# VHH binders against Profilin-1 (pfn-1), part 11

Target 1, 132 residues: Profilin-1 (pfn-1), of Caenorhabditis elegans (q9xw16)
Amino acid sequence: MSGWNAYIDTMTAAAPSIKRCAIVGAADGSVWARTEADNVFKASEEELKTFVALFNDVTQVPAKGADIEGVHYVVPRTEESLIFGKKENTGFFAVKTKSAVLIAVYEGPNEVAAQVRKAVESMQTYLNNAGY
Below, E stands for the ipSAE of ESMFold2; O stands for the ipSAE of OpenDDE; V2 stands for 0.75 times the mean of E and O plus 0.25 times the DockQ between their complexes.

## First folded at step 3 (VHH)

Design d14 (from f31 with G100Y; framework vhh_6fv0_2)
Fold by ESMFold2-Fast, scan of step 3:
Structure d14 (fold): chain B 132 residues (1-132), chain A 126 residues (1-126)
Amino acid sequence: as target 1 above (132 residues)
Amino acid sequence: QVQLQESGGGLVQPGGSLRLSCAASGFTFSSYDMYWVRQAPEKGLEWVSTISYSGSNTYYKDSVKGRFTVSRDNAKNTLYLQMNSLKPEDAAQYYCAKEYDWLSEDFSGTPEFDYRGQGTQVTVSS
C-alpha cells in the first residue's frame, strides 16, 4: 500500500551519494516518483520522454551521449538494460525494468559510482520480480 | 568461491513458524544485497525477499508481506528469514542467493540470482 516515494527513499538511503533520482514510466517517461525540495529531480516531461526512448536501441547512445536535467553526459558504453553517463565529478545510472526506468544522479568520486549502480540495479531486480 | 549454506527448514503445521538461516562465505558479505528465493516441486524459481547490503532496506513478495521478516548479521556473514503464519502454499525448497556481481567483466547489466547451496526444505501440512 505504500506509494512509489518509498522506493525513492530506499535508493537514496542505500547510496547516500545519490543527489537526485526518479522512477519514470518506460513507455512515456511519466514521473511516478522523484526526489523533491533541495534534491528535486529537474528533468522536464519532454526530456524524460526522449530519454526513455533511448532504451529502444542502447547501442546508439554512446555516439551522441544523453541529456538529463538539461545537462549533457558522455555515455562511455551501454548494456542491455543500462545506460550510464560520466561527467567530471558527477554521473548517472539509468536502468530499465518491464514497466519503469530508474534514474539516479550522483556526485562524487568514481569509487562511489559502484554503490549507486548497486542500489539502482537492486531496485531494478526487485521491481522486475514484482511485475513492474 | 561463493558458498551459501541454508538451514532451518522442516515440517510445520499451518499457522506455524520457522526461522531459516544462510551461512555465507567466499565473498565480502557486507557488500552484497541478499535474496531468499523458493521453488516448489515442478514449479519455477520464485523470489521471496530482498535485503540490502547494509540491512537498512527490505522487500517482500506480496503474498508473504506481514508474515515473513528478512534480516542479516554482517559480522557473522549470516542471512535470516523469519517465517510466521505459514500456509500450505509456502511449502518449497528455500535458497538464499547473492546479488549479481555487477563489477564482473561479463558486463551484462542484467542482474541474476546467484544461489549455490542445496537449499532447505519447508513442508507445511496438518
Scores: ipSAE 0.006, ipTM 0.161, lowest interface PAE 10.8, mean pLDDT 80
Fold by OpenDDE, second read of step 4:
Structure d14 (fold): chain B 132 residues (1-132), chain A 126 residues (1-126)
Amino acid sequence: as target 1 above (132 residues)
Amino acid sequence: QVQLQESGGGLVQPGGSLRLSCAASGFTFSSYDMYWVRQAPEKGLEWVSTISYSGSNTYYKDSVKGRFTVSRDNAKNTLYLQMNSLKPEDAAQYYCAKEYDWLSEDFSGTPEFDYRGQGTQVTVSS
């Protein structure tokens, strides 16, 4: 699964506001890759299991919000394969591929969010085309 | 075609300084955000710094904040990275990279930056 680390590196390189990032299994939230070292993605497997299940019915997520790494985020809206949240000057973007969920937690003003979304959605497209 | 050429690397002692340069051609330099990335042996490619197209915004990896400064001269199509207080963990091949357009990138297998130079080696050793 070491190859998945390259995707983490690609996303973090493409969006500097991303602080932590993870690629997890869409079915069970199993961690395939995550940022490490000084920016360790800290979500537990149990939390991730709950999180990826949100994609089963994204329409309900705005009413509930979403929790990542023990932090509760407000979810303004969702799309079929996109969940994003906000908390003060932080937020996250999560996109679902055929078999994975990509999660990027970012820090910065709203202006940086577009770049984060672009990074994860680009990776989403790539992985989908690759069959993942 | 897009060309990026890094220079300025070398051997320095811990605490030393280097200034990297990246000469860009083949595209409208001033229209793209530019990146510095690095790769140490047996490690993955890691992001170091980003500077916006106009130079108005800069971003840094946490571990290099306060030590590294990215800048650019759009008139000279040149990207810079001033590296101060260098540490052994900074040793790596340093690359400059252009803002990515994922739709135009040709990924096969492991994703990699398409538009980056050959790199310049930075070695930090006493």
Scores: ipSAE 0.006, ipTM 0.225, lowest interface PAE 10.5, mean pLDDT 88

Design d15 (from f31 with G100S; framework vhh_6fv0_2)
Fold by ESMFold2-Fast, scan of step 3:
Structure d15 (fold): chain B 132 residues (1-132), chain A 126 residues (1-126)
Amino acid sequence: as target 1 above (132 residues)
Amino acid sequence: QVQLQESGGGLVQPGGSLRLSCAASGFTFSSYDMYWVRQAPEKGLEWVSTISYSGSNTYYKDSVKGRFTVSRDNAKNTLYLQMNSLKPEDAAQYYCAKESDWLSEDFSGTPEFDYRGQGTQVTVSS
């Protein structure tokens, strides 16, 4: 599965303030690739199934927030294929493609958050164009 | 006005070392990820290394891993690249950059950076 790991590597190189990230299946939340070692993306199978199902109706998410890696994030708003959350100095961006969901957890100020969002949206565009 | 000023380049023999510096001004340095990129003669920009805003995460091009080390001093608004065991293929104009766009729609485009500096020349020759 080293092919999918290359996308994780590309994304973290472009936005190194991503602390942990993963590419998961949109249908079931199965992990295709994730950051490893000291920054391993850690989320249960149950949590990921619940999380990807949020993309079935993103308009409901701001009322409930979202859980990633056992951390509850406030979701201020959503876009059609984008869920993002904030908790103090940490946050995440999650984008849906045709068959995948990209999740990036980061730490840093708003300038860093903007770079992380750009990285995940660029990857989203690439994967959609590749038929994923 | 955002300014980035590179220094520390020069002529070295294969196997030699150089330390590059990038002095940043005009923005809150400690709030941005920083990058080193290079451009060899008659070639496009090539990403070399990345460091997160706090310095806790670093990434490197495969061909420079183990030889180059990126670091930063947020109190001095300065970015560094320590280059050891230099090879002829490392000869290039080296730039520091504040923003990155090498993640393009097709991932095949040449990276273009806003706020890159004037660069510092590294030459590796016997």
Scores: ipSAE 0.088, ipTM 0.553, lowest interface PAE 5.6, mean pLDDT 84
Fold by OpenDDE, second read of step 4:
Structure d15 (fold): chain B 132 residues (1-132), chain A 126 residues (1-126)
Amino acid sequence: as target 1 above (132 residues)
Amino acid sequence: QVQLQESGGGLVQPGGSLRLSCAASGFTFSSYDMYWVRQAPEKGLEWVSTISYSGSNTYYKDSVKGRFTVSRDNAKNTLYLQMNSLKPEDAAQYYCAKESDWLSEDFSGTPEFDYRGQGTQVTVSS
């Protein structure tokens, strides 16, 4: 298990409603770590390359939405280093660090979403402080 | 800034019909579920209907099912509520409301929303 896998485990432990998650390179969408086994993160490299590029201009994302694992999500709004989407009772949170993008796909109501956000933002803060 | 403006209210007799409209601006309309809520005098705010962001799913308060129809035109940033077979108990101030960014609702009770318009008055009287 790579060091990045430990961060995957940390996020999934912090928010049980996270179904799949990944840590990818912010520059090219290369997968550093992802959930596997029963909850494989299935986004292709091409899709991830496109996804991480959304952070180059987050202001345009709400108008277009975002695709993860072949699923289209509406994106209500964005922040400089945060893209979140929703599809009925599912959604995702994606946060950008200095060199990575953390993606968490979840299922659940508002309370669940809040916990997911907290989990990924906590990891974002940790990694940023660590220089990643 | 987010703006919601309701229109189409009025006075009708029992059994009559009205069509409410809500003009939305200041946000990506097509990315948000939208609600109709209403408040009668001396009563609390109550949920009436919800339509998903795409318009694919609609939900109604039990008492209005079969009589009210919610719809939306995302190209026009407009929400609609067709109200048929109106009853005196339907009389209220009707508001258009915007889904909060983080919400998944149970489609019961008072929904969570971050914006609503000033409302349009619906009166039902013989």
Scores: ipSAE 0.155, ipTM 0.571, lowest interface PAE 2.5, mean pLDDT 90

Design d16 (from f31 with D101P; framework vhh_6fv0_2)
Fold by OpenDDE, second read of step 4:
Structure d16 (fold): chain B 132 residues (1-132), chain A 126 residues (1-126)
Amino acid sequence: as target 1 above (132 residues)
Amino acid sequence: QVQLQESGGGLVQPGGSLRLSCAASGFTFSSYDMYWVRQAPEKGLEWVSTISYSGSNTYYKDSVKGRFTVSRDNAKNTLYLQMNSLKPEDAAQYYCAKEGPWLSEDFSGTPEFDYRGQGTQVTVSS
């Protein structure tokens, strides 16, 4: 297990509603780590390249939504380093660090969203402080 | 500017029916889950129903399941609540609410929303 896999495990443990998770390069969307086995994160490299590029101008994302794993999500709003989306009883949180994008896809009612955000933002803070 | 305007409330006898409507404007209606919430006198705001942005999923408070039906017409920017078999305990001010950013809860035990209308009064009395 790579060091990055440990961070995947940390996020998934912090929020049980997280179904799939990935850490990718902010510059090119390259996969550094992802959930595997029964909950494989399935986004293609091409899709991830497009996704991470959304952070270049987050203000435009709500107008067009975001695609992850071939699923289109509505993006109600964005923040400078945060993109989150929703589709029915599923959603995602994506946060950008200095060099990475953390993506967590979750299932559940709206109430679980806060916990998912907390999990990914905690990791974001940790990685930023660590220089990543 | 986000605007929500409820209508359709009124006085009905127990067992009666009402159909509430909510006219929405100032935002992309079809992109947001919508809620019905209600508040009876001297009681807190309580969640009644949720419909997903596409209308594919609906959720209800246990006490209204089988009696209330939420629906929406995204082409008309309108939310509906069909209320059948009304009970005295259903009497309340009913509000249409737009889903919030769902990053934090505004009310304990209530779904997160950032806007709601002025409400429409539902009275149930014999």
Scores: ipSAE 0.016, ipTM 0.258, lowest interface PAE 8.0, mean pLDDT 89
Fold by ESMFold2-Fast, scan of step 3:
Structure d16 (fold): chain B 132 residues (1-132), chain A 126 residues (1-126)
Amino acid sequence: as target 1 above (132 residues)
Amino acid sequence: QVQLQESGGGLVQPGGSLRLSCAASGFTFSSYDMYWVRQAPEKGLEWVSTISYSGSNTYYKDSVKGRFTVSRDNAKNTLYLQMNSLKPEDAAQYYCAKEGPWLSEDFSGTPEFDYRGQGTQVTVSS
């Protein structure tokens, strides 16, 4: 488990508009790494278990939205391994790999969302290629 | 047409200082995170620093932390890098970018840089 914090650091440096993020187990939502201190990712273990289960059938998510850190997000569309949501000036991108789910919550205008998505998808590609 | 124009490089002695500038045009500068990257002779491209669209968050390569300061002026569409206590290891061509490389050397690929300038040369020697 050690070393996963380096990937959090890589994502936040690549997309500094990420306010909070985490890498969690795809099977159970267990936290492998997350942002700490003043930007701590606050989702409970129970909420994360519920969230990762959404990837079992992403087609159902747009109808009901998604909850992260006690905030309800509108999910306009999903892809096979991508859920993203929006609420006012905040949003998130979550991607699933073989073994992990990466979640990044950001704040800012729509243009920064593209950089956050790129950072999350690049990490997804790397982890999949590494067998995670 | 995205255009990025770097300036401010030059020759300094070890321990000297330089301030680099990057003039941006062709996009809404204030809506994008920005990056400084560098390439030393016969070495690969290296990430140096990142600044969020608002300027509220900054990140630095470990070897430059405490010596370099990134900042931006969104009203002037300009990105800056203040470089203090320069070392011979800092000598490189410096580029600003809308999109930087991955920061981890463990990653297999580097995203394409979205910069149009030819960079500004920094040389550190007597």
Scores: ipSAE 0.245, ipTM 0.631, lowest interface PAE 3.7, mean pLDDT 84

Design d17 (from f31 with L103Y; framework vhh_6fv0_2; at its last look DockQ between E and O 0.10; V2 from the best seeds 0.00; counts 0 for: pae E 11.6 > 2, placed apart)
Fold by ESMFold2, look of step 5:
Structure d17 (fold): chain B 132 residues (1-132), chain A 126 residues (1-126)
Amino acid sequence: as target 1 above (132 residues)
Amino acid sequence: QVQLQESGGGLVQPGGSLRLSCAASGFTFSSYDMYWVRQAPEKGLEWVSTISYSGSNTYYKDSVKGRFTVSRDNAKNTLYLQMNSLKPEDAAQYYCAKEGDWYSEDFSGTPEFDYRGQGTQVTVSS
């Protein structure tokens, strides 16, 4: 679990617009790693358990939206293993791997969203190939 | 049907000012982030500014920061761009765009632009 912090560093380095991120267990939302200190990812255990359960049927998420860090996001669309949320000039990308959910919260104009998605999906591919 | 109508362009000397307007209809304006983009002849499309749906957050391309100010009036369904200290490189056709129309749905690759109005021309004398 302590090794998971390196993956947090890799994602934040790949997309500087990521303000906070976490890697959590896909089954229960337990935190494996997260951004810390002045930019700590502040989602509660109960919120994360609810959040990861959204991946059980992503097609129903746009009607409900999603909550992360006590903020409610509109979810314009989803894919099999991806949930995208938006609120004002902030948003999140969340992707599911075999064992985990990667969550990245970003801020900025539309141009940065593609960088954030690329960073998160690259890590998703890496972890899936590594058996996670 | 989404409709955006840009206005307020014109001819100005370097250092001059213009205020662009974008009148919106056919959607709930106050629910969407809005964008200003521009295109000079024979050049690609360039993002200029973004304003959040409430108006609380604004963002600018570095080359216009400190000179341009984006704002919105949700009661009038209108988006604005105040352009000060204009330079020859600012000359372009300016368009407004709503959230969802400016970039690809998948957020991959180069953002797409769907022209909703004619734009408004900004010309800065040589």
Scores: ipSAE 0.000, ipTM 0.204, lowest interface PAE 11.6, mean pLDDT 82
Fold by OpenDDE, second read of step 4:
Structure d17 (fold): chain B 132 residues (1-132), chain A 126 residues (1-126)
Amino acid sequence: as target 1 above (132 residues)
Amino acid sequence: QVQLQESGGGLVQPGGSLRLSCAASGFTFSSYDMYWVRQAPEKGLEWVSTISYSGSNTYYKDSVKGRFTVSRDNAKNTLYLQMNSLKPEDAAQYYCAKEGDWYSEDFSGTPEFDYRGQGTQVTVSS
């Protein structure tokens, strides 16, 4: 298990509603770590390459939405280093660090979203401080 | 900036019908759930109906179920409320309201919606 897998475990433990998550390279979408076993993160490398490129201009994402694992999500709004989306009772949070993108896909009522965001943003802060 | 403009209100007799419209601008309309709420004189604001961002799901106050139908045209950035079999107790100022950005908010302190229009008056009288 790589060191990055520990960060996956940390995020999933912090928010039980997270079903799948991944840490990928911000430059090319390469997978550094992902949930496995019963909840495998299934996004392809090509899809992830496209996804991480959204952070080059987040202002356009709400108009287009975002695709993760072959699922299309609406994106109400974005922030400079944050893209989040929803689809019925599911959603995702994606945050960008200096060199990575953290993606968490969750399932549950709207109330769980705050906890998911907190989990990924906490990791974002940690990794940024660590130089990643 | 977010703008919501209601129209279609008026005076009708009991049993009559009205169709309200809400023109939306200043945000990605198709990404937000939309609400109808109403306020009668000397009463508080009350929820009437919700339609999901895609239009796939609709919800209604019990007292309007079977009589009111909410719909939306995302291509036109327009929300609708078809009101049939109107009753005197339906008389109120009707507002179109936008879903709040709950992803970034504390669920305890912010209303479920963050914007609403000026409203359109519905009067039901014989």
Scores: ipSAE 0.201, ipTM 0.599, lowest interface PAE 2.2, mean pLDDT 91
Fold by ESMFold2-Fast, scan of step 3:
Structure d17 (fold): chain B 132 residues (1-132), chain A 126 residues (1-126)
Amino acid sequence: as target 1 above (132 residues)
Amino acid sequence: QVQLQESGGGLVQPGGSLRLSCAASGFTFSSYDMYWVRQAPEKGLEWVSTISYSGSNTYYKDSVKGRFTVSRDNAKNTLYLQMNSLKPEDAAQYYCAKEGDWYSEDFSGTPEFDYRGQGTQVTVSS
């Protein structure tokens, strides 16, 4: 949806180190919006269905890790409604709102991760307040 | 260049208290989650506590909950661990570490992180 694309644009403008991102349904992992063209978010529907199910019990995730776009990430720990992972110079942050999961994949040194986390958590707060 | 300097360790009797400090430089301290980890004699490194970059969220190893409190002062680039009701099992070398580096996928076991200092030693003995 075009409305959801505006949130993708907002996040990528706020944190330029986000390489790819998506907003997906929390219940089924269906894609509502994602980065396009040269920055297309490439996760399959089946991978996303598996990924959003991790939010049913985030305490299990650090033992298993998480897969996004065919890449396996080490998940060092989880927070309430937050899963993040690292693989060398690449990482992701995923946050759950009332009805959505926001996923942002970034590339860069460790300093970049903090900016991406801030952008994703700010959007999570905004969408929760908007009823999503 | 990331640098972390731990201090505040020492010898205390069981039930005593210590406050550990970690002075950080070479990175934007306020942008990273920080960790306390420890290594007891003949044991591997174990996670003790986490504090989020803002200081709003804290997490603890079950055995230290209610006794240890992690905090940070982002204006001073300093991480703290207040340790109360110390037990002999808490005796260890304590280190601070920042988000990402500790949990790198290329971590192969007991890491020798360049950004870790000597740590600070905590001894609990009567």
Scores: ipSAE 0.000, ipTM 0.159, lowest interface PAE 13.0, mean pLDDT 80
ESMFold2 (binder alone), look of step 5: mean pLDDT 78; pTM 0.784
OpenDDE, look of step 5: ipSAE 0.021; ipTM 0.417

Design d18 (from f31 with S104Y; framework vhh_6fv0_2)
Fold by ESMFold2-Fast, scan of step 3:
Structure d18 (fold): chain B 132 residues (1-132), chain A 126 residues (1-126)
Amino acid sequence: as target 1 above (132 residues)
Amino acid sequence: QVQLQESGGGLVQPGGSLRLSCAASGFTFSSYDMYWVRQAPEKGLEWVSTISYSGSNTYYKDSVKGRFTVSRDNAKNTLYLQMNSLKPEDAAQYYCAKEGDWLYEDFSGTPEFDYRGQGTQVTVSS
């Protein structure tokens, strides 16, 4: 998994307002890599299985929201491979690739949210092109 | 008129210290993540450190961890890089940047930065 951790390092370097993030398997939510130490990503195995299953039908997500790390987020809209949510000054972006789901939790204003989204979508493009 | 102005570079002996500053103007400094990057002679741009908009999150290139500390003063619109235990490999032109864009080819990607400043030269001689 240390190889996958290099992707976490690249994303957090590009968008340091990411407080916590992870790369998980799209089929089962298994953790491939995540932020550690003071920025440890704290989602349970059961929560991640539920979360990645949301990508099977993203049109249902705005009606019910999404849960990450025990926090319920309002999801204003979705795109085919993108779920994002907001709660107060905290938010997340999650994108699906062929084999993975990237989840980034951030804190900050809209300018910060835009930078986090850019980093997540750039990594999504890279992983898709790499066959993941 | 976004402007970034670096200062604080100079000549230092191996093991010495320097503190770099970056004075920012023309944008809401406190709303943006900031970056330090460097370029050694005949080398590409190399990412060194990042700091979140509030200063609460910092990240560093592995080779500078424990030696360099990035910080910011949002009231003064100023970004800092404290460099301790300087090595010959640290000799480079140092730049601050407002926005980063990464090329993710084999993790060797060359970052592209918008509104990169003019830079400040760091020389480490033995």
Scores: ipSAE 0.154, ipTM 0.583, lowest interface PAE 5.3, mean pLDDT 85
Fold by OpenDDE, second read of step 4:
Structure d18 (fold): chain B 132 residues (1-132), chain A 126 residues (1-126)
Amino acid sequence: as target 1 above (132 residues)
Amino acid sequence: QVQLQESGGGLVQPGGSLRLSCAASGFTFSSYDMYWVRQAPEKGLEWVSTISYSGSNTYYKDSVKGRFTVSRDNAKNTLYLQMNSLKPEDAAQYYCAKEGDWLYEDFSGTPEFDYRGQGTQVTVSS
């Protein structure tokens, strides 16, 4: 297991509603780590390349939404380093660090969203402090 | 700009019924989950119900389950809340809100919303 896989495990343990997650390169969307086995993160490299590019101008993302794993999500609003989306009882949180994008796809009622956000932002803070 | 206008509130006796409406404009209504929230005097804003963008999924606060029904007409850009068997504790200003606002609720229990209407008053009294 790579060091990045440990961070995947940390995020999934922090928020049980997280179904899949990935750590990808902020520059090109390359996959550094992802959930596997029964909860494989399925986004393609091309899709991830497009997704991470959304952080170049987050202000436009709400107008067009975001696609992850072939699923289109509505993006109600964004922050400088945060993109989140919803579809029915599912959603995602994506946060950007200096060199990475952390993506967590979750399933559950609206109440679980706060815990998912906390999990990914906690990891974001950790990685930023570590220089990543 | 996003506009939400609630209506249908009023005074009813315990056990009575009301049907609230929310007229939405300024955004693609059919693309967003919608929420009902309420605020009683001297109390914080609380979540009441959610309906998904397509109407396929609905969620309710435990205390209103079986009594309230949320629905929507995407062709009319309108959100509804049918409230039956009303109780005094249901009395509040009722607001509609669009998707995304709920995601920023902190663990303090106070939801934060970007867009709400002026609300419609529901009073339950014998």
Scores: ipSAE 0.016, ipTM 0.317, lowest interface PAE 6.9, mean pLDDT 88

Design d19 (from f31 with F107Y; framework vhh_6fv0_2)
Fold by OpenDDE, second read of step 4:
Structure d19 (fold): chain B 132 residues (1-132), chain A 126 residues (1-126)
Amino acid sequence: as target 1 above (132 residues)
Amino acid sequence: QVQLQESGGGLVQPGGSLRLSCAASGFTFSSYDMYWVRQAPEKGLEWVSTISYSGSNTYYKDSVKGRFTVSRDNAKNTLYLQMNSLKPEDAAQYYCAKEGDWLSEDYSGTPEFDYRGQGTQVTVSS
């Protein structure tokens, strides 16, 4: 699934505040692609398995928060295919496609959040249209 | 049940000061960013200030920067807004609001939040 790395590059290029990204299987959290080198996405597959399961009932996530890469994030609210969280000047956006979950972890002030969301949702739309 | 109760509003002259408080209950206060928003008569709800869950980060509407200070005491489940150098345009019903939205750039536009209190009235008049 080396082709998935191109989508990682696309998302990271679309929003400079994105530090790490991953594309994982929606069913089991298996890693399809992730940022490497200086910004390695460090979540374990066990953690990701738990994370992707949050999409089974997003309504409960705000009460629990979400953990990514060993960091606990507050989740203010959720949407059907969107979970986002924050911790001080960091946060994440996770969107679900037909078969995948796209995760982007970002650093910066709140103003950058919109750009990060746009990046991951654009990819979400693309992949959904492609049948993924 | 989430409850937010504002207090500290009142009538002050231009240049005066007020300190608003918001007593929170029914949720883990220390886990959520908190907002102050306000609504003047015949105007829409507008964002005033945000403080992160730990209090480490604060954000302000441009028009109140340097005059308003948001703070919180997580041990007391209380949110504060110190308002100095008040202006007539600051007159509004002030609401404490629980974290629910951070997608708006610069926190502009109508805030989105899960809960807000009944509000406390701030009047500025000579």
Scores: ipSAE 0.016, ipTM 0.313, lowest interface PAE 7.3, mean pLDDT 88
Fold by ESMFold2-Fast, scan of step 3:
Structure d19 (fold): chain B 132 residues (1-132), chain A 126 residues (1-126)
Amino acid sequence: as target 1 above (132 residues)
Amino acid sequence: QVQLQESGGGLVQPGGSLRLSCAASGFTFSSYDMYWVRQAPEKGLEWVSTISYSGSNTYYKDSVKGRFTVSRDNAKNTLYLQMNSLKPEDAAQYYCAKEGDWLSEDYSGTPEFDYRGQGTQVTVSS
């Protein structure tokens, strides 16, 4: 419960098809803020630690996929600071900043996915510019 | 090609009501989250409200919560904003938008994709 919750609120307002999201530490996956209550982001501490470590070598991720909230996602490709995946009608976008990883899980078609990606990348730019 | 046409603005007294409409064409309206944003001469562009593609989730700027209601009719490709208890501070040009980019915790970011229409003017005065 801190200033980081304001960024969660900003992202969900900008892309309400985000079902659950979190801001975690890039080094260890520690949760700085996440959606709660009916939209609680349910990833375990160990799962998040494993997930953020994927950013150490994103080129290996498409071969093995990624796990978030106990769900295995197919990752079709990666970019330097972006991992995204799809499973049926759900998906996620995760972006790395200097010290954080933003993870957003959404539900919807490709048009919705594009809106979620935009919101996540906007926040990534803002946080990088703020020194995070 | 994306087209958005806002309407329903006008002049009202403080405490009055207006209903804004946005007619959308050129894209699959039911597949996109939609936004209302406004710009007043005395203030910058600010986000007002968001509605998810299905209409199930809505979000509002703190200063309009309880007074404004966003809704949509996917069969008619139309977005609405019901504005009640209007205040002088609500006077602005109102726009609907298909895509946006929000850069601050107070929701005052500028939309990066400008698929908003020409807007509809809301004036609140005596």
Scores: ipSAE 0.006, ipTM 0.320, lowest interface PAE 10.0, mean pLDDT 82

